# Miniprotein binders against Flagellar motor switch protein FliM (fliM), part 35

Target 1, 374 residues: Flagellar motor switch protein FliM (fliM), of Caulobacter vibrioides (b8gxb5)
Amino acid sequence: MADELDDQAAMAQWASENPPGGGEGVNEFGDFSGGMGGWDDGGGDGASERILNQDEIDSLLGFDLSGDGSDDRTGIRAIINSALVSYERLPMLEIVFDRLVRLMTTSLRNFTSDNVEVSLDNISSIRFGDYLNSIPLPAILAVFRAEELDNYGLLTVDSNLIYSIVDVLLGGRRGTAAMRIEGRPYTTIERVLVQRMIEVVLHDLKSAFEPLHPVSFSLDRLETNPRFAAIARPANAAILVKLRIDMEDRGGRIELLLPYATLEPIRKMLLQQFMGEKFGRDNIWEGHLATELWTTQMEVRAVLDEQQVPLSRVLNMQVGDTLMLNATPDSLVELRAGAIPLTRGRMGRRNHSIAVRAEAPLTPAAKKAVQKLK
Key: E = the ipSAE of ESMFold2; O = the ipSAE of OpenDDE; V2 = 0.75 times the mean of E and O plus 0.25 times the DockQ between their complexes.

## First folded at step 23 (miniprotein)

Design t5 (from s3 with K69E K83E Q90E; at its last look DockQ between E and O 0.31; V2 from the best seeds 0.58)
Fold by ESMFold2, look of step 23:
Structure t5 (fold): chain B 374 residues (1-374), chain A 94 residues (1-94)
Amino acid sequence: as target 1 above (374 residues)
Amino acid sequence: SDEELEEIKQRVSELRDKIEQLKERLEEAGDPELLRKLEEEIWELLLEVWKLWIELLKLEEGDPEELDELAEELLELEEEIRELFQEVEEMRRG
């Protein structure tokens, strides 16, 4: 319990010191927009905005400024601290993993010569020790190095996928598969084939990160005992990505674990909200961008008139020349965002400032532009 | 069969030639876009070595000494390709 509180305090401090784009305390992407669909970090209501100091937390719970909790309130603090562990969401990382899933589907189809579909089950935060204790054995654990980040990650392949990959790669006979023998060590051939699949995944991970930040992922070693895969302290927090690999009549799971310490050098980039164009066009990115547009300020221009004028007249203009507009003081003014007309309005004065009062509904061109974003 | 083994031998020989050509191109490589293309070509060679290794493993018949020699050659090619891949990655990293 104390270990989780220490990790949560460090994570909250890390998140609050480096907000994306120096902007306001916007909500975490998954909470605010509904995100990647398969993303689930156990978020709360507006978790990113709720990175609060101790005084604010006590006020929400009706506690004193001293923060003195009784034994009967220890459970409430544990529940709140668990939600605070889920405060930081890394929107760009979710986009990276959506890209990874698409890359893996293509790469694993090529690798196996079989119909393979890769899907993202969820992304969550977990204590490293809890993860190691949770791995069903037998499994293969790949320790890999993120070279440019000078740190490590873990990739776990479950038993079902190990045998599925071996079967599909060695299957020259219909319906013939290696027998599952409970508790036996994996053979040398099985380990080689799984290692190759892991390297395909790591290559795809490199490609998935490339638009954000070039990172090379190299396999350091394979382990079958979690005790030898200790790349972080048990209390340290990490991102856990669960992937499902479906083949025609078989499959399994791959889990990718990235300690927050490994991601620290690129944390600012992972918190950005507007880098998605570099990752291509997908449904979750278009939904994310539309959500950001609803909260973004836009430049609006009030256009009195537009005229086509010969270039010679423009070049001969002098101070004092008059350009007649096809407008009167009572004419409606067109409001635009860039080249897109939004509406028309009536000019007026309010508190010594010129103001435009909208007099018409949104134009069809503006409505069509919004439709293209949905 | 013997035809399958000879096809594998020929593809291994072609692969070794491709590796040597890539080494020459790497020595002449200057710009980042060429390095990116070389990295992808080297990766594709690794995938081909893995494919050949699986085909050799599934072969039912053949001279055991020839099979062992091909397996050893594929291992050597894999190691060489991995060294090239690492070299290109480091060059792209700057």
Scores: ipSAE 0.702, ipTM 0.899, lowest interface PAE 0.8, mean pLDDT 72
Fold by OpenDDE base, look of step 23:
Structure t5 (fold): chain B 374 residues (1-374), chain A 94 residues (1-94)
Amino acid sequence: as target 1 above (374 residues)
Amino acid sequence: SDEELEEIKQRVSELRDKIEQLKERLEEAGDPELLRKLEEEIWELLLEVWKLWIELLKLEEGDPEELDELAEELLELEEEIRELFQEVEEMRRG
């Protein structure tokens, strides 16, 4: 099967291409002729897109199976887990799934002829193998293909939704008592009804993606055993979208799993914080909010030096005492917004005012704090 | 009821006529936007077949032979609609 796109390579490439530091702040600050000591810009030899081998990816991602599960909070794995958990990196994907929820609400109401409420519970990242092992059984797993992306996704229907949809569609007359038999294989009719519901959801998913990118979703097969729904390697990272479907006192869950490699062709589009007029009214509000955020006054502090001193020394300070700072006029000043370090810069003068020229991009902490404002 | 079965038969006949009209329109389709519109119309026909099939499954009364014939006719219409989707996709790739 040619589509063993190493989603781990895509994720490692994601992590490498989106380093937490790499926002090129266009420093339009004019020619400060002060002698920059040569940071040896170690000429990164044209980094041939060195596709990390699986062991390098596994090592980078901390997939070393030998480590006791306690160390999930340290190193690159913690960064990756934090980056994976923070879908804050794909703001367009939230818009797509909010659109999907609205579409599904209408489509499933028309399909069932009943009142249907669809909600988005969560968007999260998970390892494909961990996902497959976490699926409560019995379930139906729909393997689908994203045609224009030349890759697969997984749609999981939980047992509660399977029973609910069959009961709603058949009007509760046929087989409600027989459906509650845990471990009974689904009948052909039950399978067909669930398949049709899945096809409706995949159609709505197409329509949800359409403003971003045209993607057709075709149902490849239905599986009842997660082991046969292997569309990716166990270690591959995927986006997990948890949907809830409520039908009065009935319902259940749909989970959409999209491997990162499946989304890789449209990744640059998903990373866009603003799609213009195409996503309609919400974009006007986002654009207005973005404009208001840009005009929001924020107190920025320039920290010259920080010293830990005994409280006794502070209490014994007198008027006329000289504090020796470990800062020179050429020392880097840390810019902070509240407790968050923004960047470092050199202190200088602009006209009659003291100025700080930023010499570094926004810190990872500052980038993360800006992302959390959503 | 016999009335519900006759209503389903009438809707099946109307659906068949709509499928034939879509086939004729598809043969003349050369614009991607027209193809997209036709694909949506084909999807609405598929949804109608599925509704009729569910309605037929809910019938408690009827001649079993007539119910089976109508179920077969709905399956044939579903196949014809799926062929129309394939034709649209072929025309989109062409």
Scores: ipSAE 0.653, ipTM 0.883, lowest interface PAE 0.8, mean pLDDT 75
ESMFold2 (binder alone), look of step 23: mean pLDDT 81; pTM 0.776

Design t6 (from m3 with K69E K83E Q90E; at its last look DockQ between E and O 0.28; V2 from the best seeds 0.60)
Fold by OpenDDE base, look of step 24:
Structure t6 (fold): chain B 374 residues (1-374), chain A 94 residues (1-94)
Amino acid sequence: as target 1 above (374 residues)
Amino acid sequence: SDEELEEIKQRVSELRDKIEQLKERLEEAGDPELLRKLEEEIWELLLEVWKLWIELLKLEEGDPEELDELEEELLELEEEIRELFYEVEEMRRG
């Protein structure tokens, strides 16, 4: 009971200390299912707010649904996924995870005796419940404790990485033929090998945090069912770190989930923009600037029509004059960010507000502008 | 092969000697920097045990009883190393 109030108070205090700048909330782009019914003043029947599903969003953004999950890293999909929970920027956390990637590259090479490439895919914020529901099964979920933080984290190993690690370590001899059977339980040996890999990653995570704050990470348990990996409340925000591990023709993904409550004791340190020479200088600013750009509120304008008129016509406009637009209610509205056309959409109404449903992927100009930020 | 099994046994014996040397060094350790170094050395021993265990799992030939005894010995060494790791971590927090 007391701890429940403290987490809400911490989140409320967090929200109060970092007031969202008074930019209008990124309204969830609801599915504009409304046929252009006339503006008749008729009674308040509950128009079901259709929300665009992720596939509709992905289609609108020009993400092929058939594309391998590498595309999650780039473009508006990353914006939309990051916009779901306001990622409070922890600049030092990016440094910690960049250090982790370097450590893991060495440690996993030694552990596997193979060539391993580790990459940071994304750092995002997610609700803990949404994360647990998003985990592709089968997976191994490692619940770990951050000892000095007196709280838990979650490390998720995907099925591809599990299979890859066991295949690399056992050299195709024992058990690997059976590993290709989808939906079978992991053997004791497979589980132990994955556990040891997780312990290597947790050791590297300790070493990654050490310049910032000493944090020891202990493995509490392995779970195969996300429902038993409940270390936080479904509504609690967490930082999600997506790592990729490539081993020649094999590999997979590790995801680290750190509840904000777990990082709270070191929050002030994580908010530091610069820790001096201890973390190394150069790569931090590019990642930070990229993250800065993703969370930057951008004014999007819906342009109904553009007409060239004589200045004299504009200066002679009076209250009560009718402006004839070369747009119909059915006309596509151009969405612009500054001078850059983003997409086109249909104008309509969501509840009491005018809304624009995007009807096309990002313009080549917008795509090129986003790519120049890389 | 019998030669691979004997090599694993020899490396296990060398690990035991390293563990005992680390225990002696840990009893004398009062410096935080020495404790950090010991923690790293203990971690390297754990990795070596894991490597030997994987090598043992990959053996296709051997007396099953001798393989099981050597697996048990490696698991005991893993537990001893984990205990040492925990002791060093407690000493570093204290």
Scores: ipSAE 0.720, ipTM 0.904, lowest interface PAE 0.7, mean pLDDT 75
Fold by ESMFold2, look of step 23:
Structure t6 (fold): chain B 374 residues (1-374), chain A 94 residues (1-94)
Amino acid sequence: as target 1 above (374 residues)
Amino acid sequence: SDEELEEIKQRVSELRDKIEQLKERLEEAGDPELLRKLEEEIWELLLEVWKLWIELLKLEEGDPEELDELEEELLELEEEIRELFYEVEEMRRG
């Protein structure tokens, strides 16, 4: 493991100041099995295969995670990512992104003289190294500086949007973009046009922040190789905002990445929960959050019992044979992700499926695994 | 087209006049709201310079020397506007 760096200190500070369970909006991630407790049959095969993914997510989000070390599989990273998303919500920043989308729709319509719509596809937390490794090339990566925050962010423009902007600004309808050899180095004119679009977006970001905290965003440099856009350590967490830019017959995507370390100077202002979220909620935002949770999936096994059995008995096993388990219908079941025991729960039925309700806090092994990752 | 080129030249001249007027108004602006309005106006001028540069690129015909001179003038205007914009941003931070 590497020595302590400023990014590690910032991440630890955020975790200690943002415990799970705060606020009214967190209740959508409540206990696993609210309202259905009947248990009828515990002798079936593979009952854990019928557990709904949403129920698995709800069970995991009901725990206080501290993390334990582990020697196996990427399953621990998926659990940590889910906990980090649940653990470090920044409500005021979400309001900023809503404003940004509306501002960009107006500004890009003016910039291109075309009918443009900007949509928010996704907001998530991601490790910086994982993001850089995920960027499809070719792309343009803009490193920008948040002047008052004395740190950096990243704006990534995909290939389709680069060609769409060049095409719309230089008067081509479709043919210019279609005739360009994709994958070639961008020309000087193309880079200037994309830079100007990026500056429009950065100006909109400044305007979106204005009511909360004035921040100026200046373009530092453009890169085409993610290696030269390393503004944070690979393990450091960042917020990733994915935006879609739609035009009549063209468009593309812009991604905004803001390391949590960059946001640290204004963290307290970003953590304020506005009263409006308690009385009225944006349906688009609620749908976005639900979609993000569903896309973060992990296989969880519910283990009724574990026994050593002679190999000869296994080889001679036939349909109708009985295996006696050291479990009763009221016994707790161990939930595992790979080899890591997560918690224990009680079997039951929910609707027409077998379900497991978590009855214990996250195991020390699971907590230690989360803390050992950084 | 000579007519299109002359239109662009006229708009460049008008931009230069607007920039000079904004410089004079900046000397009087100490109020945070006035500084915000000036910053918005300066940003709009930058967008206009960018539009003119794109229109210049789209000209199919014209005297190459005049086109080069006009492009250079647009680059000089852009630099002046960017300097003014950064000055206003600095004044608003302080």
Scores: ipSAE 0.689, ipTM 0.902, lowest interface PAE 1.1, mean pLDDT 71
ESMFold2 (binder alone), look of step 23: mean pLDDT 80; pTM 0.766
OpenDDE base, look of step 23: ipSAE 0.705; ipTM 0.900
ESMFold2, look of step 24: ipSAE 0.689; ipTM 0.901
ESMFold2 (binder alone), look of step 24: mean pLDDT 80; pTM 0.760

